# VHH binders against Abasic site processing protein HMCES (HMCES): the designs that were tried, part 51

Target 1, 269 residues: Abasic site processing protein HMCES (HMCES), of Homo sapiens (Human) (q96fz2)
Amino acid sequence: CGRTSCHLPRDVLTRACAYQDRRGQQRLPEWRDPDKYCPSYNKSPQSNSPVLLSRLHFEKDADSSERIIAPMRWGLVPSWFKESDPSKLQFNTTNCRSDTVMEKRSFKVPLGKGRRCVVLADGFYEWQRCQGTNQRQPYFIYFPQIKTEKSGSIGAADSPENWEKVWDNWRLLTMAGIFDCWEPPEGGDVLYSYTIITVDSCKGLSDIHHRMPAILDGEEAVSKWLDFGEVSTQEALKLIHPTENITFHAVSSVVNNSRNNTPECLAPV

## First folded at step 3 (VHH)

Design c34 (framework vhh_etentamig_d1)
Fold by ESMFold2-Fast, scan of step 3:
Structure c34 (fold): chain B 269 residues (1-269), chain A 121 residues (1-121)
Amino acid sequence: as target 1 above (269 residues)
Amino acid sequence: EVQLLESGGGLVQPGGSLRLSCAASGFTFSSYGMSWVRQAPGKGPEWVSGISYSGSNKYYADSVKGRFTISRDNSKNTLYLQMNSLRAEDTAVYYCAKGSYDFWKGYFDYRGQGTLVTVSS
């Protein structure tokens, strides 16, 4: 996974992340650095994306089931990185393979500190190889959406006109991530950055791409992944596997250029 | 297969005490927070108490604070609830849960058979 859409206005995104804490109390996640959130239909590595993480990462006595939402840079910069410029990192940390996560120092160290996060998106993009041409067909991949009570048939995301109507009740894609905190040696703000864990593609996506993000399907999976105070690394990693509960449609080549940031990027063709 | 087996319920007079136990199997008990949840006749479920995977952090509903004590023994895969100063309003079936919830399935999918606590003179 190297391209996502996360275009919801901050207030809509916040409501889409409503959750219950361990006491059964309905809550909205509390924002950190909300000014750094920039909605976009076409998010690439090195841009900021919103993630959920446990409040216990920021407050020593906080209930670990309570959630913070914060923008983080896509592309994990390890806490041990000694250069002054993160762009000098010699390896790509956009994604982290599930099969080697405990073998790679860049991921094992933050994972040992409980630095698990849930990466939020409307959905993600993948490019299918087209036989007999150098063109690749992009697809937008996302959770199946629940239809509203208004009318089942008009709730489908089959045309650009219908997309605006579904966003108010959109079920966000929730991807398992690992984050780290890097302190610039020359001073400045701590950089929070993340990687998306990847797994083998499910049967439904195998014709589009051979890998997929590790998707946390449902609030129980999300809460267990986030709650590093109650769920160990070993138990959390059992949540990392392919899912079949996913849907997709072909989109236009407009999305190919990461500078294009319009609804046309995810509209069906 | 996850199994949670509650025991220790019974009939007790107001002001009395009971100790509930929950034997867990089918998952790594020491890696999960655990909860006690109760359901009184004709009412919806109510979360009572929770405990962290290590036992270091404990949480209580306001209705039971100071009267109930949650604890666990990770070597025995067992969760406990010590209930003191019992009141008629504590009458309910008590369920053990893994300490997580799902919006679509509800908080109680992983609870066991439950154990009945009746507080009556």
Scores: ipSAE 0.000, ipTM 0.144, lowest interface PAE 17.2, mean pLDDT 83

Design c35 (framework vhh_etentamig_d1)
Fold by ESMFold2-Fast, scan of step 3:
Structure c35 (fold): chain B 269 residues (1-269), chain A 119 residues (1-119)
Amino acid sequence: as target 1 above (269 residues)
Amino acid sequence: EVQLLESGGGLVQPGGSLRLSCAASGFTFSSYGMSWVRQAPGKGPEWVSGISYSGSNKYYADSVKGRFTISRDNSKNTLYLQMNSLRAEDTAVYYCAKKGYSGYDLDYRGQGTLVTVSS
């Protein structure tokens, strides 16, 4: 997974992340660095995306079930990286394979510190290679959505007008991530950066692409992944597997250029 | 099979101390948060204290904060509750519980150990 959409205005995104803490209290996640959130229909690696993480990462005595929402850089920079420029990291850390996550130092070290996060998106994009040609067909992949003005789920056959209204109650895609904190050796702000864990594609996506992000389907999975104070690394990794509870539709080649940031990027064709 | 075996309860004078133990078996103890829950005569169960899988995070009910200390030894699969400055209202059967995700969701509750605080 190398391209996502996360275009909701901050207030709409915050409401979409309403959750219940360990004591059953309804809450909204508290923002950290909200000014760094940049809505976009077309987010690529090295841009910032909103993630959920446990409040306990920031406050020593916090309830580990309480959530912070913070923008983080896509592309994990390990805490042990000694160069002054993160762009000089010679390893691709945009994605982390689930089968080797405990073998790679860049990922096992932050996992050992409980640095698990949930990466938020409207959905993600994948490019299906057409056999016998160099052309690739992009698809937008997302959780099934419920129509507010009609019975049934939102689909590719719905008009553009219906798609404009769906965002008020959009179910955000929740992807399992690992983050790390890097302190520049010559001073400056701590950099928070993340990687998305990937798994083998489910049966429903196998014709589009052979890999998919590890999707946390439902609040129980999201809560257990985030709660590093109560859920060990071993138990949390049991949540990492393919899911069939996703849908998709073909989109225009407009999305191919990461600088294009319009609703056309995810509109059905 | 999952087993939780509490011990250490007994009769104690007000202001006294007791240390409860819970021996766990049948699951990967070091991977789960654990809790102590008590049930006083004629009352429903009350969550008392919780500890994270690693032992780094500890939680207490307001009624026991500052008097009770929860701890664990993952090498021995054992949970502890040190109870100091005991009061008559602490009289209850104390249960060891493998914590579900929710603080009130408790799996594999043990047989319990009776703590009586009286003169």
Scores: ipSAE 0.000, ipTM 0.207, lowest interface PAE 14.9, mean pLDDT 84

Design c36 (from ee5 with T99P S102E L103W K104L P105R; framework vhh_etentamig_d1)
Fold by ESMFold2-Fast, scan of step 3:
Structure c36 (fold): chain B 269 residues (1-269), chain A 120 residues (1-120)
Amino acid sequence: as target 1 above (269 residues)
Amino acid sequence: EVQLLESGGGLVQPGGSLRLSCAASGFTFSSYGMSWVRQAPGKGPEWVSGISYSGSNKYYADSVKGRFTISRDNSKNTLYLQMNSLRAEDTAVYYCAKPGYEWLRYFDYRGQGTLVTVSS
């Protein structure tokens, strides 16, 4: 997973993340650095994306079931990184393989600190290899939406005036992430950055790509992944597995260029 | 498919006690925090008490602290509210509430409620 869409306006995104804490209190996640949120139909590594994480990461005695929403840099910069420029990190931390997560120091250390987050997106993009050509077919992959009884897919025949209503009720994709905090050696703000955990693709996606993000399907999975105060690393990792509860449709090549940031990026072909 | 069936309400004198029960079905009860919400005649809903999915953490509105006790039995898919030292102001329909998330919106699944009347 190397490209996502996260285009909802901040207020719509916030309402889409409504949740209950463990006390059963109705809540909206509280923002940190909301001005750093930049909606886009075409998010690439090194850009900021919104993530959910436990309030306990910021307040020592906070209820660990309460949630913060914060923009974080895609591409985990380990807390021990000693160079002044994080772009000089020699290994790619855009994704973290589920099978080696406890073996890699860059991921094992933040996991030990409970630094689990849920990465938010409208959906993600993958490019299907076509035999006999260098061309790849991009697909937009997302949770089934409430639109039809069988499929929540976006249809090309849908009228444009109905699309704004679709987004107001859009079920965000919730991907399991790990984050870390890096202090620039020359001073400045602490950098929060994340990686997306990946698993083997499900049967439904196997013809598109061999890997998929670890998707947390439903509030139970999201709550357990975030709640590092009540859920151990060992128990949380049981949530990391392929899921079949996804849908997709082919999109045009306009999405290929990460500089293109228009609704055409996710529109059905 | 979520079903919540409250019971145990009735008429009780001030200072009396009642135990409310909520039988839950259609979801994995042990995976969700649960709440009790009440609504007095002519008033909006008021959150009364909440309990974590494990039962380890319990929370109460200031108006009921020390008088009400929330508990759950995950093996029986049942939520309870033990109400002691009842006051006239506790008169309300009491609803069992399960958190829900549909259409990117928070909402509560609630049962039909059980009426608690505190009066002589």
Scores: ipSAE 0.006, ipTM 0.257, lowest interface PAE 10.4, mean pLDDT 85

Design c38 (framework vhh_8cml_1)
Fold by ESMFold2-Fast, scan of step 3:
Structure c38 (fold): chain B 269 residues (1-269), chain A 121 residues (1-121)
Amino acid sequence: as target 1 above (269 residues)
Amino acid sequence: EVQLVESGGGLVQPGGSLRLSCAASGFTFSDYAMGWFRQAPGQEREFVALISYSGGSTDYSDSAKGRFTISRDNAKNTVYLQMNSLKPEDTGVYFCAATGYSLKPYEYDYWGQGTQVTVSS
């Protein structure tokens, strides 16, 4: 996965992340650095995206089932990176293969520290190779939504008012991520950055792309991935597998340019 | 099914040039950093050159600096190594390798089978 949509206003996004803690109490995640959240229909690597992570990462003695929501940079910068400018990292850490995650030091070390996060998105984009290799067809891929009738009514010609109603009850895509903390060698703020774990695509996506993000389908999976205080790395990695519980539709080439940030990026064609 | 296929090796005289190519298939080439390694008979594999997934950054071993140039064409899923001013010490099997996520030259996901480069009079 190398392109997502995460456009919800902060208040709507926060409500969409309502959860129950270990005691069964309904909660909303607390924000860290909310000013760094930048909604977009077209998020590329190196931009900031919201992730969920355990409160225990920030507060000693916190209940590890309680959640923080924080913007993090997409593209993991390992804690041992020695250069002053993280944009000069020579390797693509946008995604992390599930089959080699425990063999790669960039990912094994933060996993050992419990640095698991859930990457939030409206959905993600993939580009299908078409016969006659000169063009790719983009698709928007997302969880099935409860009210299918809404999706059937929403076309490229629909008014902006109709789009607002779709998003009020949107089920966010929840992808398994790993994050790390990098301290600039010459001082400055700690950089939090993440990678998305990828798996082989499911049957439903095989015609579009051979890989897909590791999707955590449902609150039980999300809770176990985040709760590094109670769930070991070995147990958490059992959650990493393809899922068939996804939907998609073709979108226009407007999305190809990451500078385009409009609802047209994800509208069905 | 992942494949890396090297080509362009051969026999050249000292001071000569060769251009190696590595054709990649079975993975998203533009997501991977690509490296070249070499191995002389009975020796360990030695790092030669690395290019980032976008082509915006390159790195070279001390022996390769100023003589070799690594480049890539993401539209063709191919990485290249242009070798100039070749020396007998450059003789070896040259391997291309792909790493999506490693910070270290020795930690690569995929390896080709290699192409022989021989520099002799």
Scores: ipSAE 0.000, ipTM 0.115, lowest interface PAE 17.8, mean pLDDT 84

Design c39 (from c38 with T99S G100R L103W K104E Y106S E107R; framework vhh_8cml_1)
Fold by ESMFold2-Fast, scan of step 3:
Structure c39 (fold): chain B 269 residues (1-269), chain A 121 residues (1-121)
Amino acid sequence: as target 1 above (269 residues)
Amino acid sequence: EVQLVESGGGLVQPGGSLRLSCAASGFTFSDYAMGWFRQAPGQEREFVALISYSGGSTDYSDSAKGRFTISRDNAKNTVYLQMNSLKPEDTGVYFCAASRYSWEPSRYDYWGQGTQVTVSS
């Protein structure tokens, strides 16, 4: 997973993240650096995306089940990185393979510190290799959506009016991530950056791409991944596996160029 | 003032059992993960077991799995380590530790003074 959509206005995104803390209280996540959130239909590595993480990472006396939402840079820069320029990191940290996460120092160290986050998106894009050509067919991949009175799922048959209504109640994709905090050696602001954990594709996606993000399906999985105060690394990693609870549709090649940021990027072809 | 007080150590025969206790005061116990560590003379302190705030999650070193059980009583501000099938290699000073932030052993905020466990025939 190297491209996502996360286009909802901040207030809509915040409401879509409504949750219940361990005391049963209904809550909305509190924003950190909300002005750094840039909605886009076409987010690539190095851009900022909103993530959920435990409030305990920022407030020493916070309940670990309470959530913060914060923009973080996609592409994990390890806390131990000694160069002044993160671009000098010789390997790509956009994704982290689930099978080697405990073998890679870049991921093992922040994971040991409880630096788990949930990466938010409308959905993600993958490019299917087309038989007999070098062309690839892009697909938009997302959680099944609850149908409204007329229609609720994104589909080629849905009317334009129904598309507008879908976003008000859109179920965001929740992907397991690891983040780290890097202090530039020469001073400056702490950089928060993340990687998305990847697993083998589920049966339903195997014809599109051989890998998929580790999707946390439902509030129980999301809560356990985030709550590093209650859930050990070993227990949290049991949540990392392929899921079949996803859907997709083919999209236009407009999405291929990461500079294109319009609704056409995720519209069905 | 923060205080962690270990008790329950002693001399036991190989194959025996001991239950260690750690009484905590001076901080909000239910907000902290609690761990047990041990140290033999001239050796580095090593991780033994860890328990989350609520007791819902535990973790153990490979040497402790299947033999030791960590538990806690938040009403009594106490964490326990039940040690069964003790071996001479388990001999050492056992330390209680509290962590606010993570499951990382190097990030424990408070440490007790330790209780001696000796496993000998």
Scores: ipSAE 0.000, ipTM 0.271, lowest interface PAE 12.9, mean pLDDT 85

Design c40 (from c38 with T99K S102D L103F K104T Y106H E107Y; framework vhh_8cml_1)
Fold by ESMFold2-Fast, scan of step 3:
Structure c40 (fold): chain B 269 residues (1-269), chain A 121 residues (1-121)
Amino acid sequence: as target 1 above (269 residues)
Amino acid sequence: EVQLVESGGGLVQPGGSLRLSCAASGFTFSDYAMGWFRQAPGQEREFVALISYSGGSTDYSDSAKGRFTISRDNAKNTVYLQMNSLKPEDTGVYFCAAKGYDFTPHYYDYWGQGTQVTVSS
């Protein structure tokens, strides 16, 4: 996974993340650095994306089941990275393979600290290699939606009426992530960055791409992944597996250029 | 099965040039930084050059700066070392190495078996 859509305005995104804490209290996640959230139909590595994480990461004695939503840099910069410029990171940390996550220091260390997050998206993009051609077919991949059969085109979400109709009750894709906190050697703000855990593709996606993100399907899986105060690393890793509860449709080549940020990026063709 | 296979070594006169290649298989090459190290007889391995996973960043030892160029072709799973203005002290076995998810100095996940470079008359 190396491209996503996350285009909802901040208030719509926040409502889409409504949840219950362990006491059954209805809540909305509290924002950190909301000014860094930039809605886009076409998010690439090194850009910021919204993630959910436990409030206990920020507040001593907080209930670990309560959630914060914060933009983080896509591409994990390990806390022990000693260079002054994180763009000089030598290896690609956009994704983390589930089968080697406990063997790789860049991922094992933050995982041991409970630095689990849920990466939010409308969906993600993958490029299918077509036999005998140099062209690849992009697909938009997302959770099944209850309103898609009665909604207008997904790509027609830019007018106020189409916006409310198509995206009002959109079920966000919830991907398992690991984050870390890096302190610049010369001082300045702590950099929060994340990686998306990947697994083998499910049967439904195998014709499109051989890998998929580890998707947390439902609130029970999401809450267990986030709750590092009550759920051990070993228990949390049991949630990491391919998911069949996914759908997709082909999209136009407009999405290929990451600078293109329009509804056409995810509209069906 | 992970393999790194070096080639392109040989005997050259001082001032000559060689291009080393390292063909990688068994891992996702484009996720790994690739490095070159060398070892002279009776000495420890020393760092020569490093290239980031994307090819956008390179690093060189002081002895290699201005004379050697590291490059990679992610479509071919190959890393290269172009060596110019070779000196007798460049003689040694040259090793290709892959560095994945650990930036710790001197930690490399995979190593090749090496290719011999000899600089003499």
Scores: ipSAE 0.000, ipTM 0.337, lowest interface PAE 12.3, mean pLDDT 86

Design c41 (framework vhh_8pnl_2)
Fold by ESMFold2-Fast, scan of step 3:
Structure c41 (fold): chain B 269 residues (1-269), chain A 118 residues (1-118)
Amino acid sequence: as target 1 above (269 residues)
Amino acid sequence: QGQLVESGGGLVQPGGSLRLSCADAGFTFSDYAMAWYRQAPGKERELVARITYSGSTNYADFVKGRFTISRDNAKSTLYLQMNSLKPEDTAMYYCAATGYSLEPYDYWGQGTRVTVSA
């Protein structure tokens, strides 16, 4: 998982994240740095993407079931990193393999601190290797969407005019992430950055790519992953596995260039 | 929508102490990382001390052991306790606030003047 779409306007994204806290109270997540949210159809590593995390990370006595939404840098910079420039990090932390997460210091340490987050996206992109050619076929991969009287289900057979209406009720992809907080040695603001946990692909995606993000399917899984005050690392890791509740369609090569930021990036071909 | 107001500056003799305060005017103070910067005449602004939303602190080498940054979230106030003041500490001191992002700071105060002289 190396490319996503997260294009919803801030207000639409916020409503899409409506949830219930432990008391059963309906809530919207509270924003940190909302002006740093940059919607795009084509998000690459090192850019900022919105994540959900527990309010308890910011307030000592907060209810751990309450959620903050914040843009974080994609590409985890460990808290122990001693250089002044994050770009000097010697290894790629865009993804974290589920099978080695407890063996790698970069991920084990923040995980031990409860630094779990849910990475939000419209969906993610993968490139299928086609035999006999050096060209790859990109696919947009996302949760199945529900058809309503206000909007339709999304798919290759739907007209382009119907796509505009689906975003108002779009079910966001919710991926399990780990974040860390890095303080520049010479001073400056804390950098929040994340990695997406990856698992073996499900049967439905195996012909497209051999790995997939660890998807948290439904509010129960999302709540347990975020609630580091009540759910231990050991229990939370039981949520990390492949899922079959996913759909996809082929998209044009426009998405290949991360500078392209238009609806054509995810439109069916 | 968010304004920081510094106070507590003044004239003090070398070896003296001052306590600077920075009060917010209506943003959610406890959610912000806070910093003190200073600017001496003819010099660029430099970081003096920083405190994160969680209370983690960082200090410039030239003030380590002499200055202490702290925050009181209930009062929405940031402090800088300045001990063993030196003439080279003479500067305008600015309060700054940011969310969690690394640069730039979202809010700045107008500054409070600290003069250290005999």
Scores: ipSAE 0.000, ipTM 0.120, lowest interface PAE 16.7, mean pLDDT 83

Design c42 (from c41 with T98R L102W E103D P104T Y105R; framework vhh_8pnl_2)
Fold by ESMFold2-Fast, scan of step 3:
Parts: structure tokens; C-alpha cells; sequence
Structure c42 (fold): chain B 269 residues (1-269), chain A 118 residues (1-118)
């Protein structure tokens, strides 16, 4: 997973993240650095995306089931990184393979500190390789929506007004992530950055791509992944597996260029 | 509270020198900015010097040119070299590990006493 859509306005995104704490109280996540959130239909690595994480990461003795929502840079910069420019990191930390997460120091160390987050998106994009050609077909992949067509496509015949309405109650894709905190060697603000954990693709996606993000399907899974105060690393890792509860549709090549940021990027072809 | 233990404090005459050490044995030292604070009787605790993992430093105006903060990440040890000590430097000196996150947890030592007197 190297491209996502996360275009909802901040207030809509916040309401889409309504949750219950361990006492059953309904809550909205509290924002950190909301001004750094930049909605886009076409998010690439090194851009910021909103993530959910436990309030306990920021406040001593906070209830670990309470949630913060914060923009973080996509592409984990390890705390030990010595260069002044994070883009100079010699290896790709956009994704973290589930099978090697405990062997890679860049991921094992923050995971051991409970630095688990849930990466939010409308959905993600993957490019299908076609036999006998160098052409790739992009697909938009997302949770089934209540009003989604039986084929799994978003209603192509919807008017602009109806298309706006689907986003008001959109079920956000919730991907398991690991984050770290990097303090620039020359001084300045701490950089929060994340990686998306990846697993083998499910049967439904195997013809599109051989890998998929580790999707946390439902509030119980999301809650357990975030709650590092009560859920150990070993228990949390049991949540990391392929899911079949996803749908997709083909999209236009407009999405190929990450500078294109329009609804056409995710519209059904 | 934390896993920080200060040493090196003592009685010294004005103009003298002391080297404070702070050992950390319980967490990843390299993930924390380290700092020295001090508290004189009847005064608030104040920042003396701070050092990031990479070695970037920040000093209070009242110690600039006299004190030097340094760290050895391999040995998980923080130092404060204090030169040209003055009576007004008399205080309890505290080692602190400051988390990287906006409101993250800090670890504090129990302090070491520095007395500058003729």
C-alpha cells in the first residue's frame, strides 16, 4: 500500500471516528495539530495522513482507551536516524511486512513502546499488472458501504448532491500502523511518522495485488490495537491478518500522477 | 520516580569545578532528550541545560560559557561539567529524561546537592 485517498473535511472525518471508551461512553477523538491535515484524493508517501492513537501517548495517567487523532508523515523515520533530512533515509519505510516486524529494528523498537496507531483513509489504490502489456489498471479498494451497489462499486449514476451524501456516512478504512518519534539533530519540532503493516492479500484481492494492508475490521479490533496500556504487543499482533471484508472498483489512470487531486481519482470507470 | 541516578555533587569553593553524572538503566536512553534542572531553597525548579539525542544543546542564560552538557548514548549516561562555580549555583541538581512527544512522560532523578561556599 503506497497510495490512499483521505479527502473528508476535518469535521466529517472527526464524526466518522466516533467511538466508545472502555466505560462505554461515546466520544469523538481530540485533535492534535489539526492545521497539518490536508485532505486529498491521492495521498502518497511523505505526505501527512490522519491517524488514531491512544491519549496515553501524550498524557501521564490518561485512560489508554481514549483516542487522539493527529496528522503524521507517511514513511516511518526511526528515532535513531542521524541525518537532518528525513527524505534521505536509505530504505523504504512506507510499509512494514507483518512477518518481519519483530526482526526489523526500525519497527520492533517503536512497537515495543506501544507506538501503535490506526491509519485512516477513504480507501487505498493498487495497480494490477496485465498479461502481455506494461499497462497497469488502478483499483480503489475500500470497506463495503451500507449504500454500495451489490457489485461493490460506488453508485456511478449518483448526482453530485447524492455523491456528497455518501461521504457523510462513509465507513473509513482503518489500517494497522506503527509510528515513531524523531527529534531533528539540528533542533526543532518532533516529527511523528508512521508505516502501514502489510499482509498477504485475501482471495478477493489476489488478482489485483499479492499484498494488502493489515485492516482492522470493526471497533473491537481498532480498540485493541490502539490500547497499548491494556493490550500487549503479542496480543495486538493477533489482529494482523488478511481480511475478506473489502470491495473495489477500477478507476481512471488520472490517479497515477500523485499531483492529481480530484474526485475523478476514485470514481468508477 | 524514574530510573535516573545522579552523582558528582558536593561542596566546592567559588571558582571551582564539578562534574555531575546521571546514569539511566531502565529504558532506551537514545529515545529521550536529556536535561539538567536545579532548585535552590525557596525557588522554583529551573532548566539549566538540555541536550537532544543528536547532541543539539540549549543553555539557560545564567550558565552560558560556564557549564557544558554532554551525553554518552552507548553508556546511557548524561554529564554536566560545571566550571567557574558561583555561590548562586548552590542548589539541588536534577537529571531529567524528556519524552519526544508533545505532552509525553518525563523521568526524573532524586537529585544531587551542589554547595558553592567559601
Amino acid sequence: as target 1 above (269 residues)
Amino acid sequence: QGQLVESGGGLVQPGGSLRLSCADAGFTFSDYAMAWYRQAPGKERELVARITYSGSTNYADFVKGRFTISRDNAKSTLYLQMNSLKPEDTAMYYCAARGYSWDTRDYWGQGTRVTVSA
Scores: ipSAE 0.000, ipTM 0.119, lowest interface PAE 16.0, mean pLDDT 82

Design c43 (from c41 with T98K G99T S101D L102Y E103G; framework vhh_8pnl_2)
Fold by ESMFold2-Fast, scan of step 3:
Structure c43 (fold): chain B 269 residues (1-269), chain A 118 residues (1-118)
Amino acid sequence: as target 1 above (269 residues)
Amino acid sequence: QGQLVESGGGLVQPGGSLRLSCADAGFTFSDYAMAWYRQAPGKERELVARITYSGSTNYADFVKGRFTISRDNAKSTLYLQMNSLKPEDTAMYYCAAKTYDYGPYDYWGQGTRVTVSA
C-alpha cells in the first residue's frame, strides 16, 4: 500500500472515529497537532496522514484505552537514525511485511515498545497490471459501506455525484501501523512517523495485487491493536492477517499523478 | 518520584574539557531514554545528545567527535564528556528523561551552567 485517500474535513473525520473506552464511555479522540492535518484524495509516502494511538504514549497515568488522533509522516524514521535529514534514509519504510516484522530491527524495537497505531483512510489505491501493455488499471479499495437509503448505494454503477452524499456516514478504513519517534540531532520538533503493516492479499483482491495492508476489521480489533497497556505484542500480532471484508471499483488514471487531488481520483469509471 | 540533578558545569577556556553528570535517584534508570539539552541566553533549547535505555546514542552535528554521552545503569548516572569546547558551547545544560516514548521529556533537572571564555 503506497497511496491512500483521506479527504474528510477534520470535524467529520473526528466524528467518524467515535469510540468506547474500557469503562464503556463514548468518546471522540483528542487531537494533537490538528493544524498539520491536510485532507487529500491522493496521499503518497512522506506526506502526513492521521493515525490513532493510545493516550498512554503521551501521559504516564493515562487510561491506555483512550485514544489520541495525530498527523504522522508516512515512512517510518527509526529512533536511532543518525543523519540530520530523514529523506536520506537508505531503505523504504512505507510498508512493513508481517512475516518479517519480528526480524527487522527498525520495526521490532518500536513494536516491542507498544508503538502501535491505526492508520486512517477513506480507502487505498492499487494498480492492476494489464496484460500486453505497460498501462496499469487503478482501483480504489475500501470497507463495504452500509446502505441506509436507496440514494446511498455505492459501487461501479454509481454516478460521481452520488459519492458526495456517502461521506457523512463513511466507514473509515483502519490499517495496522507501527510508529517511531525521531529526535533531530540538531534540534527541532520531534518527528512521529509510521509504516503500514502488509499481508498477502485475500482471495477477493488477488487479481488486483498480491499484497494488501493489514486491515483491522471492527472496533474490537482496533481497540486491541491500540491498547499496548493491556495487550502484549504477541496477542496484538494475532490481529494481523488478510481480510475478505473489503470492496473495490476501478478508477480513472487521474489518480496516477500524486499531484492530482480531486474527487475524480476515487470516483467509479 | 525521581529527581534529576546535574553537576560538573563551570568556567573553562576554549579547547578545554568538562564532564557533566546527571544523578537519578528514585527512577527505574534502565527504563529511561535520557538526553542532554542546552539553552543559551535568548535562544531556544536544543538537543545535544541522546542515549536509549539499551545504550544506542545520537548526537547533534555541532558536537559530533567532541562530545560523548554515556550511562552507568548500576550507578543510575548519565554522563556527557565535553572535549574541545568552543565559546558557542556556552549554555545551561539540562539532563532529561523520557519514561514513555511519545510524550515530551517528562523529567528535567535544574541545569548546570557551562561557560567557555578566555
Scores: ipSAE 0.000, ipTM 0.117, lowest interface PAE 15.8, mean pLDDT 83

